# VH-VL binders against q983m5: the designs that were tried, part 12

Target 1, 189 residues: q983m5
Amino acid sequence: MVKVIASSLRKGNVVDKDGKLYVILFAENIHPGKGTPVTQLDMRRIGDGVKVSERYRTTEQVERAYVEEREHTFLYADGEGFHFMNPETYDQVAVSEAVVGDAAPYLQEGMPVQVSQFNGIAISLVLPQRATFEVVETEPTTKGQTASSSYKPAVLSNGVRTAVPPHIAPGTRVVVMTADGSYVERAKD
Key: E = the ipSAE of ESMFold2; O = the ipSAE of OpenDDE; V2 = 0.75 times the mean of E and O plus 0.25 times the DockQ between their complexes.

## First folded at step 3 (VH-VL; framework fv_lacutamab)

Design h05 (at its last look DockQ between E and O 0.04; V2 from the best seeds 0.00; counts 0 for: pae E 13.9 > 2, placed apart)
Fold by OpenDDE, look of step 3:
Structure h05 (fold): chain C 189 residues (1-189), chain A 120 residues (1-120), chain B 107 residues (1-107)
Amino acid sequence: as target 1 above (189 residues)
Amino acid sequence: QIQLVQSGSELKKPGASVKVSCKASGYTFTSYAMQWVRQAPGQGLEWIGWINTYTGNPKYAEDFKGRFVFSLDTSVSTAYLQISSLKAEDTAVYFCARGSYWGRYYFDYWGQGTTVTVSS
Amino acid sequence: DIQMTQSPSFLSASVGDRVTITCKASQGIRSYVAWYQQKPGQPPKLLIYAASTLQSGVPDRFSGSGSGTDYTLTISSLQAEDVAVYYCQQYYRYPLTFGGGTKVEIK
C-alpha cells in the first residue's frame, strides 16, 4: 500500500477506502474556473462488485494497492463465474460477472486475456482489441445498395449486436472491436 | 415466438442407448446455452448439465459424467442428449431448456419434455 | 454442492389468500435464485429470476425477495390457476440445484 494524490489515479488502479478495496473504472480531474479542483472516481468494490462514485480534492491522499498483471487463457463460464487459466502454472481463477462486465460476450475459449489481481483476487480484465465472429442475422441486401452505402444491423453468433456493410450476409465471419462491437473488416480465415 | 420442441417418448431395455433431440426456433440458436434437466416420476428437478452452442463445449454434473453425452447440429438448431448403458433409475422426463452463457443460468424457455422409460 | 431447502413441502390455501414459500441455501448465493411453476404434465415455467425480477408475462401477484441464504416467493392473492408445484433454483455455483418443491393446492 502506498499513499498517492487523487489526481494521479487512473482506470484500473486499486484503492483502499474505509478498509475495503475498490478498482477504479473511471477517473477524471475537473478544474472549474471558480472553485477547488476535484477528482471524480467511479469505482467497483472488489468483494461484491458494488459500484460507487466518489469525488476527492485533487491533492487528497488516497491509499493505492499494488496489482499484479498476468496473461491468462479463458476457459469457460459457469454459475460460479468466468474461468481463466494461467498457461505457465495451470492455476485457475474464477472471475465474477461484475468484474467481466460488458466484455463477457467477446470472450472465446482459448482467448488470451490480461488479468489484474490483488492478493490473488481478479479485479479487472483486458481483452484483445479485436475478435472474430460469424454473422448469424442481418437484413437482406436491397437492390441498389453498394458497399459505400450505410451499414445495416446484424447479430453475431455470440448474440452481440453490431452494424455491418450491406454486402455482408449471414454466415460471413467478421472482425469486430471488443470494446463496442463495431465492425472492422471481413475475416480472412 | 421462442419454442423448444423435443422428440417423442422412448421405451428401452436396460443396457440400451437413447438419443433425445431438442429443436430450437424463434431465436438465434448459438446465442444461448442449452441446458438439460430430468425429473424422475413423482420427484423434483435435477440438473444434468449444459452445452455451449457456440463453442460446442459441454459441462456435466458429476453424477452424469460418462453415460450422458451432449451434442449439437447447429445447421438445424438442434441439441441432443444421448444416454448409453441405460439403467432403470434413468427412467424420467428429460427437459431441454434455454440458458445464458454469461452467469445467468436460469431457464427462461423449456421443451415439453421427453419421457424415457427403462424396463426389462 | 449448495443445498436448497424449500418449505413447506405442501400447503393448502383459499382463493385470495397470501401465500409464501421459503428457500434456504446452505451458503450465501448472492440473489442468484430463480423460481418456477410446474403444472401437471407440463414443463416448469420461469416466474422470477435474480431473486426478485419478475419474468415477462408473469402476473404481478407473484413476487420474490430475499438475500444471503434466505429467499421467498410470494403470491399476494392466490388464484385457482396457481395450483402447481413451485421450485426454487440457485445458479450461483455448479452444480445447479433445485429446491425440493412446494405443492400448492386450493381448499
Scores: ipSAE 0.019, ipTM 0.574, lowest interface PAE 5.8, mean pLDDT 90
Fold by ESMFold2, look of step 3:
Structure h05 (fold): chain C 189 residues (1-189), chain A 120 residues (1-120), chain B 107 residues (1-107)
Amino acid sequence: as target 1 above (189 residues)
Amino acid sequence: QIQLVQSGSELKKPGASVKVSCKASGYTFTSYAMQWVRQAPGQGLEWIGWINTYTGNPKYAEDFKGRFVFSLDTSVSTAYLQISSLKAEDTAVYFCARGSYWGRYYFDYWGQGTTVTVSS
Amino acid sequence: DIQMTQSPSFLSASVGDRVTITCKASQGIRSYVAWYQQKPGQPPKLLIYAASTLQSGVPDRFSGSGSGTDYTLTISSLQAEDVAVYYCQQYYRYPLTFGGGTKVEIK
């Protein structure tokens, strides 16, 4: 364990709090016009999955666990979870549905993923920032929607609902952010 | 049910070697560290070290570096403690114990203990 | 290394008594403390972890408290089956270390 200031904590970091480990799901530094800057942390307790939200002064010291980060390749999912392989050692690790969370629909076979392990147990997962999916359904622009938005609803091949520019047709491959499915660009291949 | 079953008692002469086994069942072996603790006759508990059961990386207490070696056979969910160049002071009950996921936390299940007696 | 100083080393009490065992760390350990019970001829059994969290299946007459360097195991009403040696253990920093033990007997 190393002491770090709260403002340095990021999603995927692991902290010790009162003798228990938590993985950070969300971290935000808030600097009000007057008053003390704070760091908002949303965390999941390792072992039972209980979610906690905490607010710290940005300079408050927090114990951060050392974790081993290694690139893995996504293989498949089943009832035991999501299975990854270390491409150097060929060892496999199963990552629970709770750890994968909302990232699950973005996983693709062969995708390189950073897996954080603490004593051989997967505790967090970082996908590539972007991934490519086909648009399988997109809504037409509704009549009378002249000032509302240039983007229209779409469904991706992984089932994620997003919004795309008006010129995107069904069958188009698009690049999206794996964090929330937001459209980035048309795929160049 | 979770169980750690250790090998039987050993009677050894000084200078010999011993290898204590600890077979785990009832849980995913590679998800929990394996700890080793000894207890000399009439004495308290002394931490020897632990081994990461997924990576095979050991951590030894300073007094146990050298003659004490941890190893694994993950195909049979078994951890081993080997002690070379045995001394009379090594006479003790040796326990394996399951650590928490993180290896340096509390020990929730213990083997029954293996008595190693070293006498000339 | 973090030394765990446990007291008393020996304790004799009657059934129904409140029993208190203390453990003092040589530095702050932030509640990274476990307590174990060991009966004769048996391995230790986990009672308490994280200073105050009761392990599943342990009777609620056992409790833990403390902070910083000072930690306490309490048996609110001693029973005959509680005759054992009790150990504290810190898991804040390697090497992991145990207290010297407290032998509890019934008068």
Scores: ipSAE 0.005, ipTM 0.483, lowest interface PAE 13.9, mean pLDDT 86
ESMFold2 (binder alone), look of step 3: mean pLDDT 94; pTM 0.959

Design h06 (at its last look DockQ between E and O 0.08; V2 from the best seeds 0.00; counts 0 for: pae E 15.1 > 2, placed apart)
Fold by OpenDDE, look of step 3:
Structure h06 (fold): chain C 189 residues (1-189), chain A 120 residues (1-120), chain B 107 residues (1-107)
Amino acid sequence: as target 1 above (189 residues)
Amino acid sequence: QIQLVQSGSELKKPGASVKVSCKASGYTFTSYYMNWVRQAPGQGLEWIGWINTKTGNPKYAEDFKGRFVFSLDTSVSTAYLQISSLKAEDTAVYFCARGTYWGRYYFDYWGQGTTVTVSS
Amino acid sequence: DIQMTQSPSFLSASVGDRVTITCKASQGISRYLAWYQQKPGQPPKLLIYAASTLQSGVPDRFSGSGSGTDYTLTISSLQAEDVAVYYCQQYYSYPLTFGGGTKVEIK
């Protein structure tokens, strides 16, 4: 444990607050034109997954814990959570839905993921920025629509809703951003 | 419409092997896991395992590791179950069943079942 | 392994009766529970998933409830076509396991 100023904290950091450990989900430094600068932290408690929002003075001292980051491979999901394997040691770790969050639909078997752990407990994940999925539903192409026309709604094979160019048809594989499901390009495979 | 069609009944001797097919239609084959479930005569349902239809990676229940092998021919949207070194206790109806994507493993569509009888 | 215990194993009721089947898991399964109907010579048919979500096309006389270890399938008004064996299935953890089944008949 080390003491750091609140303004230095970032997403993924682990902090001790009132004897409980939290992972930072979001951090923002706010410098009002009038008033004292503050750091806004959205955090998740590691023990039970409770989310909290706290505001600190930017210069306020906070205890930060060391986090181990290791590459894992996604295996499968069940009711106990999402299962990942360390490709070096073959150890497996179960990560809760609360930790995986909105990244869940983008996980694919065999996908390399960075898992952050505190004392062996998974607290956060980092997925590849891009992933490939098949378009399973989309609107039919309308006569007269050109490639430069507005994007149309689509559903990917993982259930994620996105928008794709008019020329994209069901069955087409597309690359999307894992952060928000936004279309990048047609897959080249 | 979504449909799973399985191969016909099999009669085998102990020690022989059998390969059951399950052809899928009406949906994107590689978007859903394919599960295998068996039912012995007059008995309940027993989950054998699943295969990831996209990657080909299987998962077997512990009791079925070794003699039971899942495989795919994605070009014809077909999943296969092979059983080697057949035993009398392998006598059952074998079902293929479509699972879901990413870990919600209930089965919304089923094949009609394939009866495998092992008798000397 | 998670054991699923169904009760009763057999029940006989009249058309129009309210029928209840229970499924108890050996440990909490967090509503990762499905119900199936199997008629003679047919494969199982999905009725309910996520403990209480009715599968599309299934009559609304079927309903599911429960949490933790205890779950219930209810037929509000039993019909002749409901004669079948019913199974619960957990998908909380591997291996996936089924209940022993409940045979429902008409008096």
Scores: ipSAE 0.026, ipTM 0.596, lowest interface PAE 4.5, mean pLDDT 90
Fold by ESMFold2, look of step 3:
Structure h06 (fold): chain C 189 residues (1-189), chain A 120 residues (1-120), chain B 107 residues (1-107)
Amino acid sequence: as target 1 above (189 residues)
Amino acid sequence: QIQLVQSGSELKKPGASVKVSCKASGYTFTSYYMNWVRQAPGQGLEWIGWINTKTGNPKYAEDFKGRFVFSLDTSVSTAYLQISSLKAEDTAVYFCARGTYWGRYYFDYWGQGTTVTVSS
Amino acid sequence: DIQMTQSPSFLSASVGDRVTITCKASQGISRYLAWYQQKPGQPPKLLIYAASTLQSGVPDRFSGSGSGTDYTLTISSLQAEDVAVYYCQQYYSYPLTFGGGTKVEIK
């Protein structure tokens, strides 16, 4: 363990609070016009997954634990969770749906994913920023539509709902951001 | 057609060495790990280890470190198991089995097996 | 090491019977579990991986289930050709380990 100031904490750090270990899910430093700056932390307790939300003064000392981060390869999902392989050790780890969260529909077999572990327990994932999916539902392209029109609703092959430019037709492969499914571009050869 | 073809059966005396070959065909040899599994007469299966066919790096189960050595000749898509200082308890059928490059350590294709008999 | 315990070690059943074989791990293995069939004089053949995923070309009368430490292979309607020894294998951690086998015969 090492003491650090609260404002230095980032997503994926592990902290000791009242004898329990928590992984940081979200951190924000808030500097009000009057009063002392604060750090807002959303955290998940390791072991049982209980979520807490806490405020600290930005200069408040917090104990931080060491976390291993290693690249893994996504294999598949089943009733036990999401399965990844460490390409160096060839050990496999199952990661719960709660840890994978909203990233789940973006996982693709063979995808490189950074997995953060504490004592062999997977606590967070970082996917590639972009992934390619087929558009399976959207309004057909109509002759005379312009690219300056507002984006239209679409459903991707992974089930994610997003918005695409009007010229995108069903069957088109598109690149999206894995954080939220937002359209980037048509897929290239 | 994916095939793993092993060398023929061996009869050896205690203290001798044996080298079993496993020649792969029908797939890219260096994309899949090669595993070795043994089966003593009338008994179950025992994992010996694997070799990464791209790098040549082996992993051995603890009980097999030392006398059991994996090697490759990638020019002929062949993996080898060499056992030195043979003992009576090494009598078994030895299988090569294909695992995945990505660490899926279940075995989708197996060689026909090589019987090694150690008798004085 | 993760010990895999199969039961029964021997099973005799009639053609058409539903057959179940159990495999218990000494610790949770998160469905990293494969099943193999080995006929006399042959190498093992992969039937199921990831506890329940059927290997391509395997008849659908074979199925797998389970979680945690307890896993089951089921043959919904035993055929004469299913006479074999069946093995479970965990691939959760090294060393990879197999169950002791279940010999299935026709009455």
Scores: ipSAE 0.005, ipTM 0.461, lowest interface PAE 15.1, mean pLDDT 85
ESMFold2 (binder alone), look of step 3: mean pLDDT 94; pTM 0.959

## First folded at step 5 (VH-VL; framework fv_lacutamab)

Design i01 (at its last look DockQ between E and O 0.02; V2 from the best seeds 0.00; counts 0 for: pae E 12.6 > 2, placed apart)
Fold by ESMFold2-Fast, scan of step 7:
Structure i01 (fold): chain C 189 residues (1-189), chain A 120 residues (1-120), chain B 107 residues (1-107)
Amino acid sequence: as target 1 above (189 residues)
Amino acid sequence: QIQLVQSGSELKKPGASVKVSCKASGYTFTSYAMQWVRQAPGQGLEWIGWINTETGNPKYAEDFKGRFVFSLDTSVSTAYLQISSLKAEDTAVYFCARGSYWGRYYFDYWGQGTTVTVSS
Amino acid sequence: DIQMTQSPSFLSASVGDRVTITCKASQGIRSYVAWYQQKPGQPPKLLIYAASTLQSGVPDRFSGSGSGTDYTLTISSLQAEDVAVYYCQQYYRYPLTFGGGTKVEIK
């Protein structure tokens, strides 16, 4: 660990607060025209996912940990979390539900994922920007209706709800953004 | 105040088993990992492993896999170290210590130690 | 495994002396080093973590420094109560490992 001033912290940094590690979700330096400059940090505690908001003077020292980013491959999920393997070293790492968060429905066996680790402990994941899923439920495509119809609701094979163009039928594979499940295009496979 | 209180000294014969307890007080037991360290007579400190007090999942150093088993009784804020098939080389003072929530850091509070002597 | 080598294994000094204990890691450990003091018949006590951060309640005559593979514990003015064995510990990678210890005595 190294001590840094609060104003140098940014999203993705890991800090030690009272012997517990937090990943910074949001950082903002506030310089009022009058008063003391402060750094607002929104953090998630590594391990149990408790979210905390803290204010520091911009010059206040905070312990920051170094993190390693390495590619892993998703293996499976169970009651103890989400399991990934480093394809080069074959080391496995378990990542808690709190760390995986909203990315969980998009994980597919074999998917490459960037895992950020501090001291061997996973603190964040970055999935590929896009993933392909089958549409399992949507309104039937009615031949002869105009293409001016707005997007229709659909349910993907991973359970995520999205909106797709009128021409997409159940059974079609579609590419979606992993950040929010939004439709990109019909899969080319 | 934060305290870790360990069970008393044990004298055992080779092949017996021993169970050492470590009772925590003054903090939320499940918020910190419990570390185990041993010290053989006249020797330095040797890390045995740690247990996640929230999940019960243990992690052992390679040399201590098999005969050494960590367990918990969360209702009384107590961690246990059990050693089976005792050997003379297991003679040591065994310490429990509080680690950070993820159990990989330095140890800020220590138990007083439990002396385990294995002799015929 | 990361090996932690302490030197010297033993030193004898007078009250008021500056004493230095060195710890060398077999690979870079990015300042993930703690130092402990163990008095006879007592458990170890945390003095310093993150190579240079003094634990609350520890006298300021104790200090830590270093980077990469080389770390140092310094006692700026040795007191009689400082008679103890001192250990370094890396917490950069599992398994956690300790140095062999340095016994400090008063002349």
Scores: ipSAE 0.000, ipTM 0.448, lowest interface PAE 16.0, mean pLDDT 85
Fold by ESMFold2, look of step 5:
Structure i01 (fold): chain C 189 residues (1-189), chain A 120 residues (1-120), chain B 107 residues (1-107)
Amino acid sequence: as target 1 above (189 residues)
Amino acid sequence: QIQLVQSGSELKKPGASVKVSCKASGYTFTSYAMQWVRQAPGQGLEWIGWINTETGNPKYAEDFKGRFVFSLDTSVSTAYLQISSLKAEDTAVYFCARGSYWGRYYFDYWGQGTTVTVSS
Amino acid sequence: DIQMTQSPSFLSASVGDRVTITCKASQGIRSYVAWYQQKPGQPPKLLIYAASTLQSGVPDRFSGSGSGTDYTLTISSLQAEDVAVYYCQQYYRYPLTFGGGTKVEIK
């Protein structure tokens, strides 16, 4: 365990609060025009998954746990969960749907993923910032439209709804942000 | 407009090999896994396995490991099932099917089927 | 391996009848179940996935329900074109497995 100030905490950190361990899901430092700066933490308790929100003064000391982070490759998913393999040791870990969360539709076989483990239990994942998917549904393209026009609705091959430029046709592979599915660019060769 | 078109029926002797093709059209081939299912005469459906069409990595049901080999030619959007050392029990209709989300769960589009008959 | 037991194996009903097909899994499968229709001489066609989600283009007379180990496909008003064999399939755990099928005929 190491004491750190609350404002240094980030998503994926594990903290000890009153003998209970929590993984940080979201952290924000807030500096109001009046009043004391605070750190807002949204956390999940390890073991039972209970979500809590806590406010700390930004300078308040918090116990942070050691977390082992190792690259894994995604293999497949089934009803038991999401299965990853350490490419160096070939050890596999199953990660629950709760831990994978909103990242699930962006996983692709062979994708390098940073898996954080605490006492041998997977507690969080970090995906590559970008991933490529096919657009399976969107409005047809029209010849006079510019690529910079207003974005149109689209559905990706992973089921995510997003918006794409008007020149994108069904069947086009696109690069999106894994955080929210937002369009980045047309996939390259 | 999504279609999976399989190769024609095959009549083989025990011990021979067969290679069934499945050509995909109407979607990006490498964005969806290809599944293989068989149906013996008068019987139900049996999952053989699937192949990741982007990486070429297969997953086989245990009973099909060894003699059943999946492969791809992504340049022509085609998946293949090769069965070696054919046995009479391999007589069946073989289907390719496209996996939906994550490409390996349930099967949203199916080929017409290829009848493989193994007899002496 | 998860076994899927379909019931009945065969049924005969009149046009307009409500038809119910049941599929029981050997363990809980958390609604990871799909239903397929296979008309004579044709490949299977996806009807329902996730226990109750109707595939696009499938008539509204088809519905799915269930939880845990027990799942049901219902045809609210049987039509002549619904003559087929129906299969359930679990996708909770590999290997993927199908029920034995239910042959539906018109009386």
Scores: ipSAE 0.006, ipTM 0.519, lowest interface PAE 12.6, mean pLDDT 86
Fold by OpenDDE, look of step 5:
Order: sequence, then structure tokens, then C-alpha cells
Structure i01 (fold): chain C 189 residues (1-189), chain A 120 residues (1-120), chain B 107 residues (1-107)
Amino acid sequence: as target 1 above (189 residues)
Amino acid sequence: QIQLVQSGSELKKPGASVKVSCKASGYTFTSYAMQWVRQAPGQGLEWIGWINTETGNPKYAEDFKGRFVFSLDTSVSTAYLQISSLKAEDTAVYFCARGSYWGRYYFDYWGQGTTVTVSS
Amino acid sequence: DIQMTQSPSFLSASVGDRVTITCKASQGIRSYVAWYQQKPGQPPKLLIYAASTLQSGVPDRFSGSGSGTDYTLTISSLQAEDVAVYYCQQYYRYPLTFGGGTKVEIK
């Protein structure tokens, strides 16, 4: 265990709160124009999967748990969970849907993923920040719309709903953030 | 500490226009979208749309396109909803609410609401 | 549009009772569900988001669960101050839509 400031915490980190371990699902630092800066944390309690939202002062000390982080490659998902392989040892690990959580739609075969383990149990994943998917559905471009106009709803090949620039059409591959599915750019591949 | 404070009640005649304000405090205004929701008397909640507080780009629900216009004054952390050509059926409490941009379109903080009454 | 069918529309229970409110989406919404509490003369208050994440400051007697199309708000032990109308909301697809609401009263 090590004490860190709340503002330094990131998604995938594990913290000890009241003697229980929580995986951070989302972290945001809020800096109001007036008032004390705070860190908003969405966390999942290890064990029963209870999700909680907590707010800390950005400078508040929080106990972070020691976990083993190793890069793995996503292989496939089945009824047993999501399967990853250590590219160095070729060992495979099954990770539950509860642990994978909202990251599930963004997993692609061959994707490098950082797996965090506590006492040999996978408790968290860190995906690449960006991933590429095909737009399979979107609204038609309205006459007069330019690239600077409002984004339009779209559905990616993985079923994730996002918003894309007006000039994006179905069949186009786009880069999105794996954290929230937000559009980044047209894929260059 | 986070607050959304809306303008006061409005009484308007059919055909008139109204502009409701929502002043935000306690957070970085441009870091969160501003959502608008209305509630007719004794009815449920209805989503009107949202505006990107950073870019100013609005998104309206289909039923609200045309007469409903979102705007901003970022210098005072204020969002506005203007309704033109008011109708009796526009009578409702209008709420502004803070939302996020991507994948988090729930509303964690709400204004107190502005009652708009349209009557001849 | 995604319809959120909320049930029951009215619920009367005693203090201490376990209360369950259900929301059924017309299609899968992948846990993009929030729950709100609205008391008379007040704006809605966020209770749960992401189907099961408890908003900071909300009593832990409130919980959310579900997946796919079916979602539930549970009050483990109903309190007098919980008298309100509760709404579910999906934010998986535009337009954002709310359930019809559930009025909770104490017997």
C-alpha cells in the first residue's frame, strides 16, 4: 500500500477504502473557477461488484494498493469470460465480465491490454486509449452541413453509439476513445 | 457547491417568446454539457436537448426543433433556452441540468426549474 | 426512439419495506441507465447512473441493477423521506428518454 494524492489516480488503479479494495472505473479532476478543486472517482468494489461514486479533494491522500500489472493480448470471449494471453509466457487468464465491464465492446482480437492482478486475481484492465472501428450506421448528411457543423449520431461496428462529423459515412473506419467512445479522427488504415 | 440557478417564473401569451437562463457555478462551465428537460403539470420528464458549452453546438430532440433555441454566455457561465411562438402546450417547468459529453448523458446536477405558463 | 416502460406507476409500502421499481427498455441499452428521485416542488435528483453506480451522497439503501433491456431500482428499507416520484432514463441513444415515473408513498 502506498499513499497518493487523489488527483494522481487513474482508471484501473486500485485503492483501499475503509479496508476494502476498489477499482477505479473513472477519474476526473474538477477545477472550479471558485472553490476547492476535487477529484471525482467512480469505483467498483472488488468482491461483490458494488459501484460507488466518491469525491475527494485533489490533494487528499488515498491509499493505493499494490497490484501486478502485466501486458496481455486479448484473444476471445466466451461463457467463461474474456481470455487474455501473456505474450511472453503464453499463459492465459480468464477475466470475468464484471471486471471487464464497459471495456468489453472495445476489445479486439490481438489488442494489447494491461491486466492488473491482486494476489494473482485479475481485478482490472487498461485498454489502449484509442481503437478503430467501422461506422455501420449514421444519419445522412444534411445539405449545407460542413465539417465544422454539429456532430451526428453514429453506431460503430461493435455496437457502441457515438457522434461523428457530418462528412463521415457508413463504411468509414474511425478512431474513437475507448473510455467513452468519443470520435477522434478518421482512421488512416 | 455546484449549483445551477435558473431565472424566475414566466407568464406569457400565445405567440410570444420567452428566454430562460441557467447560471452555473461550482465547476468549470465549459467542461460539461448543459441539458434541458421540461415537465408539464402533473406529467413526466421530457428531454429537450443539450448544448456543448465548449463549442456552442446544440442538439435538439426532434419534437423541439424549430421553436426551441439553446444559447450560451460563457463569460458568465450561463446557458439560455429561448422558446418562440409559444403555445399553451408549452406550459411546463423547464429544467437545466449538467451533463457530460460522451457516454455519460445523465444529469448529476439540476437547476431549480423555471415555470413557464402560456395563457391567453 | 427507445421507450422506457416503468412499473409500477404507483407503489404504496410501509416504512422498512423493500421496494423495487422496474424499467424495461424497448431495446438493449447496455446499462446506460440512470435513476432519479423527484420530490414535490423540487427538481429531480440523481440516484444511480450506469445502471448500478450510486451517486455520491445518496444513501446506500438505494441500489440499481440490470442488463440488456431490464433494469431495477431497489430501496432496501423504505424511509419516510423516500416519498417521491422516481424516474428511469436511458442515455444509450438519442433522443434521451425517461420512464413514465413511479410514485412511491408510505402506507
Scores: ipSAE 0.000, ipTM 0.546, lowest interface PAE 10.9, mean pLDDT 90
ESMFold2 (binder alone), look of step 5: mean pLDDT 94; pTM 0.955

